VH-VL binders against a6uvu3. Designs and how they scored, part 19

Target 1, 145 residues: a6uvu3
Amino acid sequence: MDKRITLIGSKIAKTGNEFIYCGVLEECSECRFKKICHDGLIVGKRYRIVSVRSAKHPCIAYGDGVKVIEVEPSNNFTILIESKKALEGLTLSHSDIQCNNILCKYYNLCHSEGMPEKYKIMELHEKIKCPKGNSLIKATVSTIN

## First folded at step 6 (VH-VL)

Design m60 (framework fv_felzartamab)
Fold by ESMFold2-Fast, scan of step 6:
Structure m60 (fold): chain C 145 residues (1-145), chain A 123 residues (1-123), chain B 107 residues (1-107)
Amino acid sequence: as target 1 above (145 residues)
Amino acid sequence: QVQLVESGGGLVQPGGSLRLSCAASGFTFSRYAMNWVRQAPGKGLEWVSGISGSGGSTYYADSVKGRFTISRDNSKNTLYLQMNSLRAEDTAVYYCAKDRDYFWGSYRYFDYWGQGTLVTVSS
Amino acid sequence: DIELTQPPSVSVAPGQTARISCSGDKLGDKYVYWYQQKPGQAPVLVIYQDSKRPSGIPERFSGSNSGNTATLTISGTQAEDEADYYCQAWDSSGYVVFGGGTKLTVL
């Protein structure tokens, strides 16, 4: 998969940042950068910024201007998994954790939006203390097809 | 034309519950995050809660965590706010507000607002 | 952690320039938005992403954001501009923060 060129708001154009491509805005129809910004990107896919160019360019979507960036598809997520299933290299089918504790600082890691049907555990991190008593560990996972 | 119409406000006693609804039209509802913003009489704006387009992520102001629940039904183009354990301090006009998307996701800000619905918590 | 401070009131004569400040730690590293609210009405977005105007907002409205302070500037202020103005920023944690609001009086 080759690195792609696109543009993003100057304040958020930093290497390592990840964003989901949301598609062409109506305002982009008359933009001279439309092809550079949008061609070859897949709506709903996550991308990671791998390099940033210093020059700013005008943009209707970002009032402070945009910078040219190189992106690559990101298949990695940080999520919480049950400790008993936590083995690096293991492939799991996604199952939502049945918990409605919206006060939990880990809620978004338990209910990650856009998770694929299958993922592989790439790296295990720290164990967390679950307010509901579940034995959970933080993990970096990679999507599989 | 984007339209947001709130309903469900009214008078309720402390400790009571209310459910607010916001009917949306004129845009692809499931694509945009939605928010509730309130304003107490004579006071400023306070963000209450937000929900992602899919409904998979929810966010709450500290003042309402554990008492309010935001949800949405994308098949009906409707946003909800379930308010439990209401306090006098929750008295406010509640606005439904549409988040604006850019092509690389969005910072939250509100391009369209509904007319608001008044919630009064009083004995 | 972020707190946005606005003056509670600003007064200006018709035709003069009004400036409304919004201060917060390292606010210049964030995007700032401004809303106008007239009595009994919902807020209206007048500036987004520091300095951009939505369609239909008069050119006399402008914004800036640098260091710790964002400023809404209204040149040649008209009587119809009398309203409450709120700044807003976005926190990386997904928390939306509004300033306390500024009542603009056009005398």
Scores: ipSAE 0.192, ipTM 0.606, lowest interface PAE 3.1, mean pLDDT 81

Design m61 (framework fv_felzartamab)
Fold by ESMFold2-Fast, scan of step 6:
Structure m61 (fold): chain C 145 residues (1-145), chain A 123 residues (1-123), chain B 107 residues (1-107)
Amino acid sequence: as target 1 above (145 residues)
Amino acid sequence: QVQLVESGGGLVQPGGSLRLSCAASGFTFSRYAMNWVRQAPGKGLEWVSGISGSGGSTYYADSVKGRFTISRDNSKNTLYLQMNSLRAEDTAVYYCAKDRDYFWGSYRYFDYWGQGTLVTVSS
Amino acid sequence: DIELTQPPSVSVAPGQTARISCSGDKLGDKYVYWYQQKPGQAPVLVIYQDSKRPSGIPERFSGSNSGNTATLTISGTQAEDEADYYCQAWDSDTAYVFGGGTKLTVL
């Protein structure tokens, strides 16, 4: 199945949140929930929370407790694109925004490393006020149709 | 006990390069992400760069992207920061900081810090 | 895309309770961490995950986080608590985010 069951900190256990699985921690070695937390997850892979169960459980790694969540692999990224190219459902070829301001807090969203040649715009968000005057909008994009 | 010791700081001219090192002990180095956090004289803390335990993933603040390279040698328990194209604005004490990242790497914090090494970029 | 705002300074008399705020949009939905830094020294983690104390940190240090504001509370403040205090959160857009810092003066 695409979907996996795992546990995450209760405060951040919200549908739509995405996280990168980083592997087993030392304190997890003696945890009775180790298998349900970790089995079937791939280190370095991004997952998206699709559902959250209400019950809280104790966790040494998360002091405020954890909730059972259902996750699925995510090929989604958040990037900034030129507003003129921003149409939900459109498939675009990646092109860098011409900007060398590495001190800008949005630099990584404008110059995403490892972006495939083509991606699909899944959702448009807020417009960003670009310090260099570019007309930009925040978007969730996917490498998978 | 956990100990982090930075070295490699010094005076460098604008446009120059420096390589910082952080020697780690007291924990299984390869299992934890490591970070560089800097502090300009009289200013606050600014996260600079992070690297996963395996070294397979690196992260950079927008302010240093394209100029700094973080790396690690797990056989030597040592973290590095290669700093190129240095600017006056890079003048700061650079701290090595141990990440307490959970198995979901999206809410990270620093449980131990080194004493820091001063980098001064001046002509 | 969260920014964390701290008051630049807080003053208390010895034995009084100091409260240092850290404000950010929907900060209560994130975990907050607090660091103490004395002049010429490295930062030291004093509170993690909103309200937890690391081993070795005095019981007079406590924390809370709800709504848009996290608070570091130091009860019965001592001269040795004089330091700069920084809050920190994780944000998916900007990664590690620090507050501007608060200088605590104990006079």
Scores: ipSAE 0.337, ipTM 0.682, lowest interface PAE 3.0, mean pLDDT 83

Design m62 (framework fv_barzolvolimab)
Fold by ESMFold2-Fast, scan of step 6:
Structure m62 (fold): chain C 145 residues (1-145), chain A 123 residues (1-123), chain B 107 residues (1-107)
Amino acid sequence: as target 1 above (145 residues)
Amino acid sequence: QVQLVQSGAEVKKPGASVKLSCKASGYTFTSYDINWVRQAPGKGLEWIARINPNSGNTYYNEKFKGRATLTADKSTSTAYMQLSSLRSEDTAVYFCAKDRDYFWGSYRYFDYWGQGTTVTVSS
Amino acid sequence: DIVMTQSPSSLSASVGDRVTITCKASQDISNYVAWYQQKPGKAPKALIYAASSLQSGVPDRFTGSGSGTDFTLTISSLQPEDFADYFCQQYNSYPLTFGGGTKVEIK
């Protein structure tokens, strides 16, 4: 839906990433970017990054600085699930895939931050070659909490 | 200001269980994992486990699996760690700590820590 | 498990000194290392993350460097408030592991 402008940590400012808006931190009270960073966002709501601007700005909350991003509200997001549990229309209780490889390019899809207790599988995509040998498939899911 | 405030010191007998709390404020509790780390007297830091407060999903260091249980209460922004079957070697300061992880480019280092809870197990 | 070997275990220094602490990982961890300062009776405080990025609010006399298996924390001009224990931590893979610590004491 409606695109909004905000600022987020430079290293996580990538098109397609999602986050749950955290609200205003106390240290933001004197920040000149407070309005652009926080206005119009709903605490606890998930947003998807749809574009990222190149310039980096200082931020007390993010040591690497922040970038201007455009976001839209999201009820759908992409995760990896075990192939044996993968059926479109199925409602699942979320359980992390046990994996210690934090640098894996699929790590965040296997361990989506801010996952609700339950979600519905909306669409199945490609199977993933897992370095740990898990049989995984990429799925678009929707929150139902 | 981000703060993690932990419960007070505990003295326990071997075989007992202890449940520690960690109350978060100054940020959205459900957006970052809470980790538990201990430090025995004169020793280094040892990672125990983490919990995603939004989903309740946990990941445990194998050494503590089956003895440590992590939970979180969204309504009070409080994380808990229960450690069962206590032994004298569990005597330590126990810290909760917030990671800085967000989607893609995970940072499982701890930008804010609780003050620590001392647990003494006397035999 | 990834073992983080930190050296030295202790050192004595004077105000104004350049202090160097090293940390070696048992396998390649890219740049996924953080450094913490801990004062007696207190919780650790983050200083450096991603091997070389300064945590917000930390004085720029603290610098981190390295990649792969060898990492260094440097304090360019030691101040009285810098006498403390220092720890490295890898966050490349679970379980998360820490170095054994370095105590920086007054000479």
Scores: ipSAE 0.000, ipTM 0.527, lowest interface PAE 15.1, mean pLDDT 81

Design m63 (framework fv_fezakinumab)
Fold by ESMFold2-Fast, scan of step 6:
Structure m63 (fold): chain C 145 residues (1-145), chain A 123 residues (1-123), chain B 111 residues (1-111)
Amino acid sequence: as target 1 above (145 residues)
Amino acid sequence: QVQLVQSGAEVKKPGASVKVSCKASGYTFTRYYMHWVRQAPGQGLEWVGWINPNSGGTFYAQKFRGRVTMTRDTSISTAYMELSRLRSDDTAVYYCAKDRDYFWGSYRYFDYWGRGTLVTVSS
Amino acid sequence: QAVLTQPPSVSGAPGQRVTISCTGSSSNIGAGYDVHWYQQLPGTAPKLLIYGNSNRPSGVPDRFSGSKSGTSASLAITGLQAEDEADYYCQSYDSSLSGYVFGGGTQLTVL
């Protein structure tokens, strides 16, 4: 695999978590970890954490510190979709769930940023209990079909 | 080397519960789903469900919903399957099996299997 | 009954070619879900033989091949050998059941 070693905030440094690399923050320009944190990563590309080292290090960009992680490029991620549209193998056009409850623990899965125009449902998971009454199910989707 | 080591054979009476364990080694336990598949003596394979060891999330085949519970302990890389209200037709070898290494170009398949745990349900 | 249909048995002589069919429906193989194959020697756990319709894991001889068309898949074994005597299972996913499904299994006898 195309695996890289990097650093990420300790609270999100968990095997299986995915993130979109957004580029070097201004606070990292003088950071001693800049080479390790950012070299080799492609802006806009999605990565999956495949391992996490236990040691926690101070970092100007993350108040709770950072951990060393190993990542691999990922073309898939988890989102919430309407159950009525949930069929494995189906290609869907992206449409946002209409909801302004930013305090909901599912908000980021309902309002995933960086979604392409179309995605393919690869795997269906558990249904969730939506506070606003929407019928939603977790799905692993492919961003490149 | 990927290894899945399962607990030993169990003999149970109808109405009892059984809990089978599966200890994983040779890979990152939390990275891949763990599936459970059973096989009655002389019969075919039947999928029971999966657990995501990272989140603890589970999904069970319709036939087993309400009777099966899957859990895991990440500190010892071990998955568990508990089947309750046992019937004689639950007599089977229960396998744990690791989810695939390759995500793209395939749907889920079982790339490594435990050696199985025989559960006998008899009066 | 198994969701995917396989013949209960097939036989051949050493050196011959045998094929094992796996027939599904519009909710599984016909919906485009991949088919995978497992070999189970007597008294052992199943072993992955073919994944993603036609791919072989490392260590599986090229005598084994898989294919898929429409609502069906097949496993072909060429140059049949005595050690190929085993049960063979196909596996896919079924959208109507929201779960993984197996064929009933095929016992291969090498004459």
Scores: ipSAE 0.000, ipTM 0.500, lowest interface PAE 19.1, mean pLDDT 79

Design m64 (framework fv_nezutatug)
Fold by ESMFold2-Fast, scan of step 6:
Structure m64 (fold): chain C 145 residues (1-145), chain A 123 residues (1-123), chain B 107 residues (1-107)
Amino acid sequence: as target 1 above (145 residues)
Amino acid sequence: QVQLQESGPGLVKPSQTLSLTCTVSGYSISSGYYWHWIRQHPGKGLEWIGSIYHSGSTDYNPSLKSLVTISADTSKNQFSLKLSSVTAADTAVYYCAKDRDYFWGSYRYFDYWGQGTTVTVSS
Amino acid sequence: DIQMTQSPSSVSASVGDRVTITCKASQGISSWVAWYQQKPGKAPEPLIYAASSLQSGVPSRFSGSGSGTDFTLTISSLQPEDFATYYCQQANSFPLTFGQGTKLEIK
């Protein structure tokens, strides 16, 4: 119910689109809009765009600029799960993948903040190449049962 | 200059539905983010009732439960409040207000208010 | 719901005085606070938004400060037209909530 205002790249700023919030970039530390762009958003959580303003604004992180959007939390999350447990329609208990490699580009998908205790696998995507050798697959999961 | 004007009945009987309309001039409702209803009980403070986003989606104060409906008519540049099953506790001055929106965001603050309309709920 | 508690509930002051009004949130609300002035029989008027930003057209003697849970509205040199009731409001989350108000009256 509580909608949040943020900024996202112009090319993907379309009503109905979903995205995963990936956290604050170093380039944002001096940006006067940091609070509007980032406050109140949970790293690894999926959001749905419910409204888009037409004006484009310059952004150091996005070459095509950004647009103001209104978002709401999506009950669908994109995470990485063990391939052996990956079956569409299956309900799983959340357990963090045991990995301390915080520099991994997949770290936030393996360690998503705001994940519920249980979730249902809605859709399976591509397998990823894990630097630690784990057999992982990208999945869209839902908190709604 | 942006102006908001409330209109509706000054007297409503208990158990009936209170209906108020806010007419906006000098600004298009579709250009703003949120439009709000706020009330003030005699001798007391301010209570936020609810809001409507320019897309038509609404947010209501949970304390008013399912009693509130807010709607907008962009063709008339108006938005309205319906409060069902009123009681004497709903006696108040009712204000409509414009959200303070930056051209690239919304603050959920009230930068323009109507003059207020007094509603008395009495048998 | 986020509770906003103002202190004091009333204050008596003289023209030229420095007046401070405080507002406490029951949980962290970052800087999502606005302040309003209301004169008898009139609608509230905005003074401060985002805790410390002055509304256009509002005299510079008004200022706001604070972050997290504690916020302050200051009038540096009280003028006759400043006698009114003042309200804080949080904009962090729905439902939007106001403080109970602080009545500023002539000493």
Scores: ipSAE 0.006, ipTM 0.496, lowest interface PAE 11.1, mean pLDDT 79

Design m7 (framework fv_felzartamab)
Fold by ESMFold2-Fast, scan of step 6:
Structure m7 (fold): chain C 145 residues (1-145), chain A 123 residues (1-123), chain B 107 residues (1-107)
Amino acid sequence: as target 1 above (145 residues)
Amino acid sequence: QVQLVESGGGLVQPGGSLRLSCAASGFTFSRYAMNWVRQAPGKGLEWVSGISGSGGSTYYADSVKGRFTISRDNSKNTLYLQMNSLRAEDTAVYYCAKDRDYWTGSYRYFDYWGQGTLVTVSS
Amino acid sequence: DIELTQPPSVSVAPGQTARISCSGDKLGDKYVYWYQQKPGQAPVLVIYQDSKRPSGIPERFSGSNSGNTATLTISGTQAEDEADYYCQAWDSSTAVVFGGGTKLTVL
């Protein structure tokens, strides 16, 4: 599997949690764990914690220490796409839907965090009623490596 | 090197609208969650709203849900707060605040704050 | 949604140790952050993740967090440390919660 080992703050090191890797923190410049903690992670990419080891390790960035975690790229996303482009197996370039209605219950599906430049449509679901009249369908998409 | 500069505050009548902006520099804006925190005159800090780095996730305090809208333009390194249906209780200094920690789907804490912009809701 | 309780005021003489508490149910299971705010100024982060100091914050500032109580400690308190202090925690409910604030007076 495409699993990587890293370290994260002990109080947030929980199986099932996802995070967007934001890059090396300034405090990490002199850390002996910097390579293990950061190598192989891509800035702006979403990762999911799939396992957590019980031991705590000292960390300058986290006062309570860090735990070793296994992460994998968050490969599958649920998003909204234009119905005209909705074909299972089709590869699309990501383009944010031009909409500033962040009170819309679908906003997070239209503007999914950590979305890759290109993705493949894996499964089509139901059409939704867009308050702005866009013809949108809910889809499960997969990142393209 | 990190700078956050708020603008758009002012005097507005009850029921009115106002849009706040926060211009960010000195860090990779799109990689960090951003927040609005307010402080009424002589009162404590109250978290208002937060937005993830990509803008895909937004969160609101119960006191502002349905009235305030947080958004960001990562191409302009700018955070916004659209404030509608303003009430006297919304009178406060509004601070733009940068998240410091790894984003795991929620905000954590604020390593840098702007100087604040005053919003006064009064007739 | 955790509720954070701070004493409204704490007074110390110059050079003495100030201790400001922040209490919440099972707060020790969460990371706690402390902010200093002087009149007319924006808050400044003085302690993050329970006990760590940002660059530029004097060594006299320290923090701890266990059980239901987090504590900000200022050793050898100076007149310039007069300020309001706020604790903050993050809850799993995706909410940011601040304590009510503590006015530190150095007299």
Scores: ipSAE 0.013, ipTM 0.573, lowest interface PAE 7.2, mean pLDDT 79

Design m8 (framework fv_felzartamab)
Fold by ESMFold2-Fast, scan of step 6:
Structure m8 (fold): chain C 145 residues (1-145), chain A 123 residues (1-123), chain B 107 residues (1-107)
Amino acid sequence: as target 1 above (145 residues)
Amino acid sequence: QVQLVESGGGLVQPGGSLRLSCAASGFTFSRYAMNWVRQAPGKGLEWVSGISGSGGSTYYADSVKGRFTISRDNSKNTLYLQMNSLRAEDTAVYYCAKDRDVFTGSYRYFDYWGQGTLVTVSS
Amino acid sequence: DIELTQPPSVSVAPGQTARISCSGDKLGDKYVYWYQQKPGQAPVLVIYQDSKRPSGIPERFSGSNSGNTATLTISGTQAEDEADYYCQAWDSSTAVVFGGGTKLTVL
């Protein structure tokens, strides 16, 4: 959709990595790449790297250099979902699993506060062992507008 | 100059709750991710939790996930850590730490640290 | 999901070079950071992004990172350099990882 280009540290510049854009550094004031690096990005917004170009460029902020990357806005979250609903690419309505075990190490992933009513499953991870016996799997999900 | 001042530590019983605060000054607070790092007496540093500049993304160490909640109030330049279901193993000095990596903005490395606040979980 | 291993202690005589290692699988593919902590004080960043030194940190501090090992080097070690040193790396698995720390003694 709305893909942007920017530059980021060479060891961080990997497809799939996410970052929160925090704005221009003082060190960037005299940088010839300032506009390419910073224009069009929104402070506080999360972006996901969708492609990386191989060439390195000098950067004061990253001593070993930066690479050109393409990014897209990201609203990705990690949550637990019922295994029976776990299919990559599926859009689901959010429904909390009924459980009051607040001492469970998975509680916050199982009861993700602030989740929108609908989300899309982007990636499935490992199954977890639920103390209450629910069949749950970790998933990266994206909010949809 | 950058300053971070923690408060809210104290003695609490196992299973109890406590809320830590960190007052920030000397930088544009809303632009930087903030973190909590703890250190048990005589032990090493352990990262606990991180929060993005906007507060929209939060991150937790597995040891505290489900019990601790990080939050921030950018209008007050203040970071919080709500600690529930406290255990003896949570006894530590808790440091507020500022993220330096503006481009990643999450939980990458820490250019400034507060003085720390002691949390003791004991009966 | 990296584990960072540091020696528990390193001893040097005044004026000698101290080398503190930090080892982890493919650590050279990641940025490494070093913190100094003196008794009763908060940690202080002394090296960032493998080899860069923050303003105010003496030139005798340097860093390197290659293969599986990052190294903090203190040339002409002074008594005031006695401290605990911690390495740190960022992991793409959404974790900040610290090494166990190294106590530097200047005898």
Scores: ipSAE 0.372, ipTM 0.675, lowest interface PAE 2.2, mean pLDDT 82

Design m9 (framework fv_felzartamab)
Fold by ESMFold2-Fast, scan of step 6:
Structure m9 (fold): chain C 145 residues (1-145), chain A 123 residues (1-123), chain B 107 residues (1-107)
Amino acid sequence: as target 1 above (145 residues)
Amino acid sequence: QVQLVESGGGLVQPGGSLRLSCAASGFTFSRYAMNWVRQAPGKGLEWVSGISGSGGSTYYADSVKGRFTISRDNSKNTLYLQMNSLRAEDTAVYYCAKDRDIFWGSYRYFDYWGQGTLVTVSS
Amino acid sequence: DIELTQPPSVSVAPGQTARISCSGDKLGDKYVYWYQQKPGQAPVLVIYQDSKRPSGIPERFSGSNSGNTATLTISGTQAEDEADYYCQAWDSSTAVVFGGGTKLTVL
């Protein structure tokens, strides 16, 4: 477990919610909570809320206040990878499948949000039928760096 | 300063296709979710589609699901909406709108809007 | 998804207080946003997260959100405030919902 503390709007501070941290808001420039809220979070990385504290705190970015939350990196992804690269335990450098078919129902699995530079294949699942003829298989992968 | 400029609107026949573009400047484009919101002549605002900062996650209103595809090119600071199988009820001004939320997929609010581009679906 | 209901029109004389409501089931559990739209123009965010004003929005604009109703209040309404006003909320189903809009007439 790699837990971090941050603050988010009280109406969205719920255990189990995930988010991708996208950086400091303009409103945060003079905020006394900026360090606690933003330090240790990596832009583009996915986090899961694992606990929420009940007290509300004032926030210039959230009108009804914010709550302290603990987050941990959401380290496992389900993605599509080329079958020829699909070996459990193998570490791969991330490279998007070269495909511009944005109408494909699998597009988001081929171009997954928040993918790290490197990942380890943890488990292989079913093959899918690619409209462009690529040999693809679903995989659960774990982030490294 | 934030600027969003839409283009690609025009007159198209029912069943036809159009591709809208939105050129963004004045902010780090890849960090923010982007949205398309439309407004039929004399009617209210309707959210159409949203896309996360990296482009990995997309969301659609039920009225356009399966027909429209949202995408982005972060190297060009450009948002797209590919519209297929167009219907008369898709006639609207289409606005590009920037999300302010630091949490992916939240669609909390639109702090900046483009001036819109008109799409007319008519024979 | 939640359905947001606004009155279709509100009329006030200059200097009066205008109140525009936005109603939806348990709306007070969600963040509400308000947009102003003048004829031929794009919408402009005037209130975010229930009650906060963006920079550049006059202090006469304020918002509240409790129970089933959010309210946009414009104190000392001016002619330049004549516009359509839309409320918006985010639903937990990851859909964005707008109210039907309210035309504010200042005369």
Scores: ipSAE 0.211, ipTM 0.635, lowest interface PAE 3.6, mean pLDDT 80

